# Designs tried in a protein design chat: VH-VL binders against q9nrl2r1430to1533. Part 168

Target 1, 104 residues: q9nrl2r1430to1533
Amino acid sequence: GGVHELSAFEQLVVELVRHDDSWPFLKLVSKIQVPDYYDIIKKPIALNIIREKVNKCEYKLASEFIDDIELMFSNCFEYNPRNTSEAKAGTRLQAFFHIQAQKL
Key: E = the ipSAE of ESMFold2; O = the ipSAE of OpenDDE; V2 = 0.75 times the mean of E and O plus 0.25 times the DockQ between their complexes.

## First folded at step 11 (VH-VL)

Design J6 (framework fv_erenumab; at its last look DockQ between E and O 0.38; V2 from the best seeds 0.00; counts 0 for: pae E 11.7 > 2)
Fold by OpenDDE, look of step 12:
Structure J6 (fold): chain C 104 residues (1-104), chain A 121 residues (1-121), chain B 110 residues (1-110)
Amino acid sequence: as target 1 above (104 residues)
Amino acid sequence: QVQLVESGGGVVQPGRSLRLSCAASGFTFSSYAMHWVRQAPGKGLEWVAVISYEGSDKYSVDSVKGRFTISRDNSKNTLFLQMNSLRAEDTAVYYCARKPYYSRGTYFDPWGQGTTVTVSS
Amino acid sequence: QSVLTQPPSVSAAPGQKVTISCSGSSSNIGNEYVSWYQQLPGTAPKLLIYENNKRPSGIPDRFSGSKSGTSTTLGITGLQTGDEADYYCATWDDSLSGYVFGGGTKLTVL
């Protein structure tokens, strides 16, 4: 169960990273580029961080992994208006995630 | 109206120091990262340095590292560029520029009108 | 020797369309938003395009930006005499941890 689940998380992260709409989520937002970001977003997260957590076996439950992914999208939608490229990419990637997450 | 006004330029000899200032008005200065960009006579634009909104993070182009220091005083809505050990190749118009709000991308709007620095023996 | 490469000059007659190319790499244009600046003779640069293809207020729709891969293009339609200026592409470079400009393109209206 645990080993299989971990592999599933790894595979899903790989698929998310490879997705065309992953570019807003690959790494944390630069404080230099977006200095106000961290005033608004209190729990920053990105796919590279999630991947690291997976590799370190920090997720004991699938729900914890899913929560971090959903947080990542939530942050995107909180900071970015709906008409932005980031928000649009997030919408598509989240839809993809929801489909893939059904396999967990 | 959002406005940036540079000052402090002048003619100096190589090895001397100069301090540039950029006075900001018309916006919440402390909420924005600020940049310096320079342009040598008849040449293109060259990014010089950036400072975060609270001044905790700074980056600069390699050619000025160890010589130039970017800083800010948010209480005075002023950006600074301390230039030490000036060289002839530092001769340029120096622009301060604001990094606009709510954007992942780094771009400049507005620009000041620039202040001229001439390093000549 | 600029990190971003632009043609040194372009020219066209009034009313025509011109394009200015800007090529970079995966560490800059490939991964970051691009902006374009117009610099009229003897003036400070002015933001023309930001986030690849967005126009600031006051910039006419004759100006457009596009990005593909590691390159970006500025388009100017209905060319006017007042468009004669230097144009610069720019973006953040992740490798250098700094902002980078193209070498600039001088647009001449014939």
Scores: ipSAE 0.028, ipTM 0.728, lowest interface PAE 3.8, mean pLDDT 92
Fold by ESMFold2, look of step 12:
Structure J6 (fold): chain C 104 residues (1-104), chain A 121 residues (1-121), chain B 110 residues (1-110)
Amino acid sequence: as target 1 above (104 residues)
Amino acid sequence: QVQLVESGGGVVQPGRSLRLSCAASGFTFSSYAMHWVRQAPGKGLEWVAVISYEGSDKYSVDSVKGRFTISRDNSKNTLFLQMNSLRAEDTAVYYCARKPYYSRGTYFDPWGQGTTVTVSS
Amino acid sequence: QSVLTQPPSVSAAPGQKVTISCSGSSSNIGNEYVSWYQQLPGTAPKLLIYENNKRPSGIPDRFSGSKSGTSTTLGITGLQTGDEADYYCATWDDSLSGYVFGGGTKLTVL
């Protein structure tokens, strides 16, 4: 992708970060606080990492950006049972993402 | 039986150093994050530091940052707290505590019996 | 003083029910799993409640925990004289990058 797509990726990441339900996704899960997380989740990712990849122009296609965002949600649902606050926040933020991603 | 036994406490003057040890038995020590928690005489519990199970990640309370260093030797099932530049406010019973890995969130089970550090001149 | 606020004391007669509150913020209780500890006089703390409302093996079901928003509550029913202790809520605080305890609540059984 072009420079227009990179601006759209940045804007979308900013909107995700500003969303009230972003709290489980802002940064990588701490292996001190949650020691088994990285035994279960093999491709960890978070909004701060995705934003850095946008800033470094590491996404060449919109699909690559979308894949990382969807990986972030998939990790949440794999690790957290659906009745947890983390999974509920993930469901709401993912719905918001799907609406905003229509702009890509 | 899971057991944690602290040692190395004592009476020291301000500015001196102590090294606390916590001997672990009855579980696979290298699979657990480990913590130090202290309790000043007549006061509540205060978390001091944590080290990840492989030893690479460490956090500590701001009041001890730069003075205390948490470490571990997984081959000897031992947790350490190196306490430098001790101050009167560091006077406390120091507990080591295990963070279980079979559930989520941070909590401690079990705790050691504690070792007493008194910083007084 | 404490990041997590507890009443300093509570008391009740044997057989009664007591509730111990613990108030925090979105940087701790609001987004983290909460635990409770009992400290009997002269002893090390022991875990009573983890993951907001779960009991470890050996803790009787008259101890219960709950969490709502930025607050958590320990409930003790069928109060016994052996329950006289200090009780601490605790959780991780993201803004401090550390674990925090409440100031403790002394339970007296009269």
Scores: ipSAE 0.000, ipTM 0.624, lowest interface PAE 11.7, mean pLDDT 89
Fold by ESMFold2-Fast, scan of step 11:
Structure J6 (fold): chain C 104 residues (1-104), chain A 121 residues (1-121), chain B 110 residues (1-110)
Amino acid sequence: as target 1 above (104 residues)
Amino acid sequence: QVQLVESGGGVVQPGRSLRLSCAASGFTFSSYAMHWVRQAPGKGLEWVAVISYEGSDKYSVDSVKGRFTISRDNSKNTLFLQMNSLRAEDTAVYYCARKPYYSRGTYFDPWGQGTTVTVSS
Amino acid sequence: QSVLTQPPSVSAAPGQKVTISCSGSSSNIGNEYVSWYQQLPGTAPKLLIYENNKRPSGIPDRFSGSKSGTSTTLGITGLQTGDEADYYCATWDDSLSGYVFGGGTKLTVL
């Protein structure tokens, strides 16, 4: 039997997924649901993709993980005007992330 | 003020074609994705197709793929639905509707008044 | 039938309260915003509720929406004869990659 370790990145992604404001970020935006999304957003990302990268050990540095999370929020604010539910959820979730990321 | 007006409906025989138009006014048409939604007599609403701001991306339900083509002319503030190889099952009132600006929480507002398409021999 | 299930009809007296349910699954209502529409006889649908519980300008607060799990409800208080109409819920369905509407509920005010 080997030693099984949970990564700090996995723990943080799980906390983000469980947060009430995670709904805009759980999966990639559908091109059919939002046909203009990919004309505006050139580097799409979502929590399911970030979690997959964590599980495949693709993040070598904490900064790479943080950059992907920040890209996710940046995409949200680029696409969604400030008065939308998506942008408001993104603002609250990003603040939560910044507090939790201090542990990284 | 914001308004959508459909036209082009009528009675047509199976296998023929019809082109629907939706004239938009009171908003910047080129800044919105647009939908077609239909309603068979005495039945509920069925989403048909959506088109992006410039018309570069188009999607339709499988039952009309290859037969219906959604398009738009932003210079004329007009949305179109080209309907080929019409079937009795396509009989419905056809509504155009606007997709909200920058929203994943997508809904339909405003709606046009609808134009009636009847496919019968 | 429809992917989203609504009762075919509901009825109540003027001044009363009525609720119209709409039931779906994790591939639609469970993960997505819901909107509600009113369709008076011979007219186009009109947006009543968007993003689960928000009203557009011009819609009175007698109309309210709520969502819990994979179901959503439209509430109408102070019922008026002018509220007689068909009501539809709508959302996005991930498994179908398309927009879906409920089968509709006919509201009768006696």
Scores: ipSAE 0.535, ipTM 0.839, lowest interface PAE 1.8, mean pLDDT 90
ESMFold2 (binder alone), look of step 12: mean pLDDT 94; pTM 0.957

Design J60 (framework fv_erenumab)
Fold by ESMFold2-Fast, scan of step 11:
Structure J60 (fold): chain C 104 residues (1-104), chain A 121 residues (1-121), chain B 110 residues (1-110)
Amino acid sequence: as target 1 above (104 residues)
Amino acid sequence: QVQLVESGGGVVQPGRSLRLSCAASGFTFSSYAMHWVRQAPGKGLEWVAVISYEGSDKYSVDSVKGRFTISRDNSKNTLFLQMNSLRAEDTAVYYCARIPYYSRGTYFDPWGQGTTVTVSS
Amino acid sequence: QSVLTQPPSVSAAPGQKVTISCSGSSSNIGSDYVSWYQQLPGTAPKLLIYENNKRPSGIPDRFSGSKSGTSTTLGITGLQTGDEADYYCATWDDSLSGYVFGGGTKLTVL
């Protein structure tokens, strides 16, 4: 086998998923696990949903992709107090994203 | 004081039904998701079922699907486990446990003291 | 039979350090917080560690947790005879849509 060229969005999502601080963002927060999450967060999103949208070619503009990633971080900071492991992971992953997004 | 107290355990024959209750006190019961966890004699912990704070979402371990139903009555601060078509392998101490309101809800605290269910012929 | 793998037993002398491992996969430990429980004989389990490495009020700092990839460990320093118990890790599993416990580790203080 050869090397396949991945879309810029797919490559960036893969880089985010592989990052050590991606664990709070890999999947949607369950209503079972966090009962008040959906009372507070009205537009839930996670990396698995974003990757699904990339694979279905639902992002037509880089800005649409960036908006979904930023929504994910915004949700994290809205729900989680600053001193939590989630908020700290979100801060580090968001900084990484901003550097990588310069490629888009 | 946050407290959970299980009741309804007993000795039953295979194929029969039993309903367990867990009475909650010392916290706003309607704000927390709740678990049932069991432990067979001399064995480890096995998660059984979970229910969301309003009761709309439920999950259970495959071995009890179609036989056990988790439910809650927030007006009575009580969690239930309806156990139908009981098998010898369901013999265990059954604990109820709370999921924390402000965390990602991935841990069990507090636990009740448990109620014993023995399925024997 | 357990989805999360723990050693069945571990032992150390009083005052020593012991670590108890718990191994899973990307669908469980790799994607969610881990908690640890102590069960003394004849008692209900007690929370020791939550959200990978946090201690509830009343748990001494000689108990610690850590997570790396799809594995987690419970560390106990200054081992005491009163620490003899079964220890369990737990997390959510995406593939099963449910919570899973490790098989348990019996700690013996020699």
Scores: ipSAE 0.007, ipTM 0.600, lowest interface PAE 9.1, mean pLDDT 86

Design J61 (framework fv_erenumab)
Fold by ESMFold2-Fast, scan of step 11:
Order: structure tokens, then C-alpha cells, then sequence
Structure J61 (fold): chain C 104 residues (1-104), chain A 121 residues (1-121), chain B 110 residues (1-110)
């Protein structure tokens, strides 16, 4: 880690946000747009929440950060059927994350 | 066959109230969020209100807030729109429409045939 | 004024191609799925396109949708007289916390 570098977590979140497949994950799922979501998903999370936690230095271990990102993907696959655009985007973004997370 | 049938429209004077109903059949009504959409004579479509499948969350267009209330009775497979303090600009055909269960809630299918509300003195 | 802008009218001859545009912002089209509707005179709207570019069962492939940035387009090829109708785009708007429709485009097939 260098002086005045963006944290590894911040750099990775920025890369995820900018990825073409991030659109299902940028913000919390709307209860009106997807009204049954919160009946099924008990621990909702999104990239904007994870980024806020990074900015407030709430992750003490890389494993805590990775757990929140993996929860986000797990929620996606639990709610969205495999053949949906959301699930396909999640699959591609998760693969990208796994490659980048090896550097943490 | 999935169907939505609106009723309760009519001619009313400004300041009065009217309640619209939308009867659903051919699908599990309690599993879907529902919309009201209106269309003034010779004008375009305007979204009015939406209600979640259980009825706990609601949104409406600003021009009707405080005057219109969307509600539902899942035991009767019926959607309602209570319209209070009606104005001439509320004159329109009112459609109900479903949000499909698997969608991001951003499309309307099916639509009812509509019921006409005319606010005239 | 509509928050989604469509041309008020478009016209073309039978057998030709036409495109209908719908322009919005990052809070609506930019962040959300778009749908398109056909309304024949005196009838309720009918779903043509959902989730930007998908067709429901029964809609012929001469109807297509596309989205780029904050704009979306409905394409119709092989125009038929039965395509004369009003066409509307629709999406959710994050800033308004509500759904918005375009102002509508009247298609005339001459």
C-alpha cells in the first residue's frame, strides 16, 4: 500500500461500479418495482452501501468486505431465475470480482 | 385468461368524490403490484399510482397526492382508487394494469379496458 | 411537459421502416428498464416491448427496441396500415419515485 493511494477496497468498488454488468447492484432493490423482494431477501445490500462502508472505514478485514460483496451476489441468485438478465449480469460481475479479489 | 375490468366511472361535479374498482381474474392477484394509469381526452398516458402486492407500499403522481388513495382487497381480487376533491383536469379514462411478478416493475401487462371519469359542472 | 420526450408524429409508406425516439435522463431511462406500448384508436394500450428490447409472445419481430444511454428507440419494419396507432415509451423515474410515460407519437401509414 502506498501513501495517498485509494484503498484496495475503494479501488475494487469503483471498478465494480464502472463494470457494464453493475446495473442490478448499484442501489437497493425498490420494494415498489420488485414488491416480493424483501419477503425473500432478508439481508439486502448494494454497491452504494458497500462503498459507504468503505469510505467510513467500517471493514477491518478483507474477509468482511468480501462477505458483503458475496452477499450481494447471493441475493441476486436467490431472487432472480438463472435465465434473467440480472442473473447473467451477476454471474459475469461475480467472475470479475473473484479475479480482482485475489489481489486483496 | 388474465383479465382486468374497471368500473365506477361517471359524471361528477368538481369537489365531489368517486371510487373506481378494478376486478382481476385469471391470475393470483395477491402476488402482483398494480397500477392506475389515466388518459385525458385526446391526450397521452399519465401514470397515477402504484400499490405493492400486500398493499403496504404506495406511490402516486404529485398532482393527486392528498386527494387520491390507491388500495386493494386481496380477498376480493379487487384494486381501488378513491378520488376526492375532483377537478376538471382529472377528467380521463382510467385504466388499471398489472406489474408482472418477474419484472423489475417497469412494464404494464395486462391492461383493463378503462372506465371514464368526467368532472363537469 | 412530459419528462420523456417523443416526437408528436411520424409517417411513412406501407412496407417502409420507421423509428420512434424517446429521450430522458439518468434518473429514468439511464438507470431503468424501458417498455413500449401500442394504442389503437378507442382501445387500451398493448405491450410491444419490455426490458428495453424483449418482445412478448404474439408480437412480430418487425417490432424492435433498443436503449443507449438516456435514450431508447422503437423500430418498426415492413409497415402495415394496421400499425397506425399512438406509441408510448415508459419507465421508472428515481427522482420522482414514480412511473413516467413519453408524450406519445402518432404513426400515420399513408
Amino acid sequence: as target 1 above (104 residues)
Amino acid sequence: QVQLVESGGGVVQPGRSLRLSCAASGFTFSSYAMHWVRQAPGKGLEWVAVISYEGSDKYSVDSVKGRFTISRDNSKNTLFLQMNSLRAEDTAVYYCARIPYYSRGTYFDPWGQGTTVTVSS
Amino acid sequence: QSVLTQPPSVSAAPGQKVTISCSGSSSNIGNNYVSWYQQLPGTAPKLLIYENNKRPSGIPDRFSGSKSGTSTTLGITGLQTGDEADYYCATWDDSLSGYVFGGGTKLTVL
Scores: ipSAE 0.006, ipTM 0.596, lowest interface PAE 9.9, mean pLDDT 86

Design J62 (framework fv_erenumab)
Fold by ESMFold2-Fast, scan of step 11:
Structure J62 (fold): chain C 104 residues (1-104), chain A 121 residues (1-121), chain B 110 residues (1-110)
Amino acid sequence: as target 1 above (104 residues)
Amino acid sequence: QVQLVESGGGVVQPGRSLRLSCAASGFTFSSYAMHWVRQAPGKGLEWVAVISYEGSDKYSVDSVKGRFTISRDNSKNTLFLQMNSLRAEDTAVYYCARIPYYSRGTYFDPWGQGTTVTVSS
Amino acid sequence: QSVLTQPPSVSAAPGQKVTISCSGSSSNIGNEWVSWYQQLPGTAPKLLIYENNKRPSGIPDRFSGSKSGTSTTLGITGLQTGDEADYYCATWDDSLSGYVFGGGTKLTVL
């Protein structure tokens, strides 16, 4: 791409990061803050890691990018009970993602 | 009802050891990570240590690392804090506490009533 | 001393309103949910507010919480003599990788 261009994946990640419901997903969960998280979640991921993979051209297919974002939401719903603020934010952000993914 | 009860505090000289206990009741103890928080006389609250629900992961703040060891016995619903090489600055009321759910649920409930540790010359 | 800054004391008469502030930064209050605790003399802390503005069962609606940016406030209306206590805010701090408490505010009912 050009000097003033962003990839489609980069633009989508930026829109996710700027969304009000992105707060549970911006960075990896701390094992000190949430000590049992990594005993339950075996493939941790967050938006900062996905963005870094996009910038390093590590996604060869759109499906690989979508899989990582869906893994992020899947981890949220596996760890957090449905009535939590995290799960509710995840539900809204996932719906937003599905709409924005039409740009891919 | 959900309750935590601490014991094991006392008056000791510098360099000695104490082991604190926290008995839990009214909830599934093995499903929660557990915490120790202390409060020096006339001072505020200071978080000390955490242990994962099965005891596989432990963390303590730098000021006590290497001297304090957090542990638990899920079969007895009991949390422990082994305190070695005690210093005057360790003088405090020690509370055990639970975070009711994790993943940014940053609040402690319940708290125990505390047990007093005094390290004096 | 504390990463989270609270006024050391506040005072008001019975039936009045008080607001206790707690100021932090983007590494703590700006990123994380805040809780508030009441500590009566000689007793353990008691949860008053969690997730910025929620009350646990048994806490009267006279107690409220709010958050704006990197600061949070505890509001107490209809002040009673039994509200004399130390009040602490608390949250997670990303830079320290630990839980942090405010320095505490002593409320006196005059």
Scores: ipSAE 0.437, ipTM 0.809, lowest interface PAE 2.2, mean pLDDT 89

Design J63 (framework fv_erenumab; at its last look DockQ between E and O 0.54; V2 from the best seeds 0.00; counts 0 for: pae E 2.7 > 2)
Fold by OpenDDE, look of step 12:
Structure J63 (fold): chain C 104 residues (1-104), chain A 121 residues (1-121), chain B 110 residues (1-110)
Amino acid sequence: as target 1 above (104 residues)
Amino acid sequence: QVQLVESGGGVVQPGRSLRLSCAASGFTFSSYAMHWVRQAPGKGLEWVAVISYEGSDKYSVDSVKGRFTISRDNSKNTLFLQMNSLRAEDTAVYYCARIPYYSRGTYFDPWGQGTTVTVSS
Amino acid sequence: QSVLTQPPSVSAAPGQKVTISCSGSSSNIGNEFVSWYQQLPGTAPKLLIYENNKRPSGIPDRFSGSKSGTSTTLGITGLQTGDEADYYCATWDDSLSGYVFGGGTKLTVL
């Protein structure tokens, strides 16, 4: 049950981080590098934050974990035009996530 | 056309102060983080400082901390570098540069033509 | 001295290919986009490559960038006399919370 799900979440986060297209999502966007990011994105999140939440057992339901991951991608697509490297990476990583999430 | 024009350079003695300006045009200045980069004579490029689009966040290289202050006036499309307690090693051409958005912002484009600061006794 | 390491100089004859390396660490090149700049004698730096391998408009396809691990490489094919300049790599450094440049490479066209 819960222990199995926690382990599954941990493993999925590891796989996401190791993916070649994870680079836009590894940490929170820098306000210095992307000055208007936080004016647009109101619920910032990244894989390091999600990993921390997993480690702290903050996800009681698989849906909560999935929601955070989807939020991460949603933020990417909200801010980045489709032709950007970030958006393209996000598209591929999200597809990978959707496949892996079916195993949860 | 996107353009940056630095000014305020000159010859000063050690310990003195100087204020550099960078006039921006051709883009929405208030939407971009701005940087100062310097180059000592015959040397490489050295990043000096960065300021966020609204000026709420600032970073600078250790060698200028406590002496240099980066600021901006978005109403005037102008970037500033207040340089206090100048040293001989601060002698350089000072460039202002823009960091574009819609990316991780790890590049400078465009650069100004630079303004020369010479600190000598 | 420089956080990013470049060879101090490279040289080749016109028409040849040259590569300029730039090595860093996991806190900079390993985790951030890299940009390259060309500085012709007596001029301000000009953006040559951004986001590891992208060319701004106006930059010919003779210039290319690549990144692997904690290193990046600038490639110049069909070398021209006008390519004689200093070249710098740059990126953000997470540990320093600042941008860093390589020491620069002087390219001489023989």
Scores: ipSAE 0.185, ipTM 0.781, lowest interface PAE 2.2, mean pLDDT 92
Fold by ESMFold2, look of step 12:
Structure J63 (fold): chain C 104 residues (1-104), chain A 121 residues (1-121), chain B 110 residues (1-110)
Amino acid sequence: as target 1 above (104 residues)
Amino acid sequence: QVQLVESGGGVVQPGRSLRLSCAASGFTFSSYAMHWVRQAPGKGLEWVAVISYEGSDKYSVDSVKGRFTISRDNSKNTLFLQMNSLRAEDTAVYYCARIPYYSRGTYFDPWGQGTTVTVSS
Amino acid sequence: QSVLTQPPSVSAAPGQKVTISCSGSSSNIGNEFVSWYQQLPGTAPKLLIYENNKRPSGIPDRFSGSKSGTSTTLGITGLQTGDEADYYCATWDDSLSGYVFGGGTKLTVL
C-alpha cells in the first residue's frame, strides 16, 4: 500500500516494457490474428493493461501487482510451446522480472 | 508428411454458389487455426478467411463478408469454404493454408495445391 | 496497389545474387514478423523465410531474410534456373486487422 509501492510498480513496469523481450506482452493478443487465443486463455493480461492499472491505483497490495505480472507469464507458457520465440522471450523476461521485483 | 488437398472448384455463373473442401493429413488438425487464401489469374495473393481450431471464431476479408462462410469438421480433418452470391472478382485459385504458430500467427505452412473457381457468364 | 510494395520484377544470371525488397509501414512490417514465399510457375506458394530471417527445414541457406524499420529484404545467392518464380512478402497489418501480401516479384533467371 501507498506511494512508495506505486512508484516501485511504475518503475518495474517501465523496465519490463523497455526490455527487448517485451514484444509478446506489450498489448493483448489480437483475436483476428490468433483466433483461438481466448478459447485457451481465460484471464488475458498484458503490460499496457498492467501499466494502466498502476496509473489508476488499482493495485492495493504488491502481491496483486506481482500476481498480474506472473499471470502474464503463465498465459504465455500455457498457450505457447517452450520452443517458440514467444515462450523463450517469456522465460528471459520473467527472469529479468524476478531480479527487478526484489526492489519491491 | 503434412498435406492439405483442396477440392470443389469449378465454373459457375455469377450469383451461384460453390462449396470448397480442404482435406488435411499428417498433423493434429484440431490444434491449428486454418485459412483460405486466393489468387486471381495473373494477380497476387489475397487472404480471405480464418477459423479458430475449435471452430468458434471466424473472420473474413470485407469483400466476402456475408457471402462466404468458413467452417471445419475436426472429426474428419476437413476445412470448408461456402461461397454464395459469387461474383466475377471471386475468380481465383483458392488455397487452404495452416499457421503453425500459436500466440502471434506468423506464417503460412503448409499450403494446399489449390482449387480453381471461375465465375463467368 | 498492395499495402506492401515489392518491385514487379528482377533478373539475374545463374550463379549470381539477387535481392528483393518489400516496403510497408509501422502498422505491418514495423511491428510484426515477416514471412516470404516462393511460388514456382503453376504451383502453390511455399514458405521460404519466417520470423524475418529464419529458414524452415529443407530451405537452403542461400535464401536469407532481413528486416530494418518498415522494410524487409529477401536475398538469394547462387541462383539456379529452378529459382525462377514469383516471390511474396507477407505480414499481419494491425490497422486492417488482416494478413497482407506484397504484390509479388517475378524473378527471371537468364
Scores: ipSAE 0.369, ipTM 0.783, lowest interface PAE 2.7, mean pLDDT 90
Fold by ESMFold2-Fast, scan of step 11:
Structure J63 (fold): chain C 104 residues (1-104), chain A 121 residues (1-121), chain B 110 residues (1-110)
Amino acid sequence: as target 1 above (104 residues)
Amino acid sequence: QVQLVESGGGVVQPGRSLRLSCAASGFTFSSYAMHWVRQAPGKGLEWVAVISYEGSDKYSVDSVKGRFTISRDNSKNTLFLQMNSLRAEDTAVYYCARIPYYSRGTYFDPWGQGTTVTVSS
Amino acid sequence: QSVLTQPPSVSAAPGQKVTISCSGSSSNIGNEFVSWYQQLPGTAPKLLIYENNKRPSGIPDRFSGSKSGTSTTLGITGLQTGDEADYYCATWDDSLSGYVFGGGTKLTVL
């Protein structure tokens, strides 16, 4: 219940941020750096947003937390062609996440 | 072959206007964000403006904001820079450039040959 | 003043090697990929290196890039007279929300 689940989510977000392949996901994509991103991606999200939601106790269920992280990876693969550095980092980080998420 | 060709530069007095054009060929122009970069005589490169694939989003640096407007016509494969209220410090070679890989920490390739704008003062 | 710091000039003889440095901060080089450009006199810049250390097609392996922390370097081996040019590093700066270029380094091949 509640407090314990949020602590587990915080621990998992810290592990993701720490990972070498987290660089595409640490913060929202800049509209100036990538001006077409928000025309393609309708539900943008990043690890800093997810961490803020954890800290504000906005996740009631583990499934809600997992859905936001999966949305982050889904956005990555929708925007970035598979041969890009972003897509490769996303593939590796998603695999790491699936292993860590077994704790939830 | 991927190519960009600028035109429209010239010599003008302070306070006047110029419109630069950049003609693109050899790639699907509407699939790329496009940029303007300038270089004052004997100085380094300075990024000026960017425009999204369809022109719905555009940005220019503070030093030219309100005076310069970036635009594009995808049906003509052409990028534009409308330069109003020109100042002596706007004197530069203006390059159009593409970002071919739309990711964080991106790069410019190709570049056009540049068009020279001289604002007499 | 340039946000990215490069030495203003570097010199070496044909056949030698040079390294051109580019120093930034955590808001730019520290968390973004870096690209390098060669500008021959009277010409447009040409991409030499992208994503820290990758070369586009047509760029000889004499040109290399590396990044460590908040700094990056361009290496040129087997110098040729035709390498005499200005060299610029570039990246995205998160605090400025814009692309930034180094001040440029003039390479003279003696």
Scores: ipSAE 0.571, ipTM 0.856, lowest interface PAE 1.6, mean pLDDT 90
ESMFold2 (binder alone), look of step 12: mean pLDDT 90; pTM 0.917

Design J64 (framework fv_erenumab)
Fold by ESMFold2-Fast, scan of step 11:
Order: C-alpha cells, then structure tokens, then sequence
Structure J64 (fold): chain C 104 residues (1-104), chain A 121 residues (1-121), chain B 110 residues (1-110)
C-alpha cells in the first residue's frame, strides 16, 4: 500500500503518456475546438488530469485509478466513430493499458 | 451551400478603428466556434482570434490583445472583429473560418474569400 | 519567426514526389491534431489534410499527411503544374493558448 501503489500509478501514467497512441488523451478537449463534445461527454477526463490526481494522492485504491483510465477510453469510444484516428489510437492504447494494469 | 463572406475592409490611417463582419450561411452558425486569420502582403498566414459557439470563450494572438475584440451575433449569423488603434503591421487580408465539430475541430473549414485592410497614411 | 518550422521552398519536376516538413514542439504538434492547407495565388486557403492524415472529400489521394512525435509531413506524389502553391501546416499551441501556422512552403513544379 501507499507509497508503492502511488509509484506504480505514476509509472503507468508515464508509460501511457510516452506511448505513440497517447496523443488524443494528453489533455482535456477544448470546448472551442470541439463544442459538441461536452454535450455528449458528461465526465471529461485526460491523462494530465489523471496524473495530477496521482500527484495529489487522490487515488486510494487501484480500482479508482483504473476506473478513471477506463472512463477516458469510454469517452473516446462514445464521442469518436470507430473509423477515426482517435478511436483507433484509443483501441491500441487501451490494449496496452490492460496489459500494464495487470501489474497493479 | 456552406458559405462565409467577409466585409468591412478598407484603407484607414494609423490609430483609427475598423469593424469587420463575416456573414455565415448554409449551416447552424450558433453550433460552431469561429476564427479570424490574416495574411500580410507577401507573407504567411497568421491566426488572429477565435470565439466559442456561445461567445463566452475567446483567445487571440498577443500582438492584437487589447486592440482587437472578436464577437458574434448568433441571431444574425454574423461574426465580428473590432479593430482599434490600427498599426501599419495590421495591413493584411482578413479571413474568417469555421471549426467543424465532427472530428476534434482543430482545423479551419470553410474559409471566406477575405477582406483587405490597409493601414496607411 | 514562426513557432512551426517549414522549409521556405521546395521544387520538383512534373510527375515527381515531394515532401514538405513541419516541425514543432511538445506544446503543439506533439499533443495536438495537425491540418494542412493549399493556397493558390490570389485565393483563400483550402483544406488539404485534417486530423493529421485525413483527406476531405474532393482531395485526391496524391496528397497525404503523417505525424511522428513533434513533426508532421505533407506528401505530394505525381506532381502537376496546378500544384504550384503555398502550403501551410497548422495546429493549437498550449503554451500560447492559440492556433499557430507554419511559415509556409512555396512549391514550384518546373
């Protein structure tokens, strides 16, 4: 628990950020750039927000961290049609996450 | 059928003001963020300002902050750029452009034909 | 000076291939979608590529886009004289809280 769990979360977020398919997920979608996004997506989240939560020790359980990452992917698939570059990147990054998350 | 038409350009002396308009047709104007982009004679494109679909969020390039104000009237399907304290360096063709919302909306399409602003004594 | 760096000019013969580079940083190309525009003399810019590598309807497959890290490239194959134009990349920059264009590349087909 504690320090070990936070180190694991930070390491995993760093691996996700470094992955080639992280580009759709690095920061929150701007309502200027995509105004209908927030009409469709009610709980927006991105890797920069998740990393900040890790740094502030807001995740007490691995399940809470995993839930936020999965929310990020579900938002991607809800907003972006299957044939988009965003959805394809999300599919590959989610598969990578599932492999890494087995270590949590 | 989707169209943007700029107007209001002209020749003005330094220090004067000018207001540009962009009339939108063929789409639901109130659903899209809108841009102003300019191009000085013989130079490249320079983004000027953007406004959110409801008009509450605005960003502009540093060189025009405090002098230019972007605004919109959704009831008239019209985008505006109020340009105060004009300088010779503001001489350019001014284009309005839309951000489409169907694919992350980080690109400019369509563009208007542009309106020319010349700041000269 | 532009935040996004493009070569000022590129040239090739009809039928040949060219690539136009656009280099940025982690605050722009590294974490944002990129678009490319063609501007024929005396005309408004025209969208060629959006979301890094997608073509709008009506843009031939001779035009392609790609992004790797903090750089993006526009590829044009089977060059035609009608391709002579200025080409611009564009994206959002987090540090500036605004959109940025590359300095432009003049393509000459000769």
Amino acid sequence: as target 1 above (104 residues)
Amino acid sequence: QVQLVESGGGVVQPGRSLRLSCAASGFTFSSYAMHWVRQAPGKGLEWVAVISYEGSDKYSVDSVKGRFTISRDNSKNTLFLQMNSLRAEDTAVYYCARIPYYSRGTYFDPWGQGTTVTVSS
Amino acid sequence: QSVLTQPPSVSAAPGQKVTISCSGSSSNIGNEYVSWYQQLPGTAPKLLIYDNNKRPSGIPDRFSGSKSGTSTTLGITGLQTGDEADYYCATWDDSLSGYVFGGGTKLTVL
Scores: ipSAE 0.000, ipTM 0.578, lowest interface PAE 11.8, mean pLDDT 86

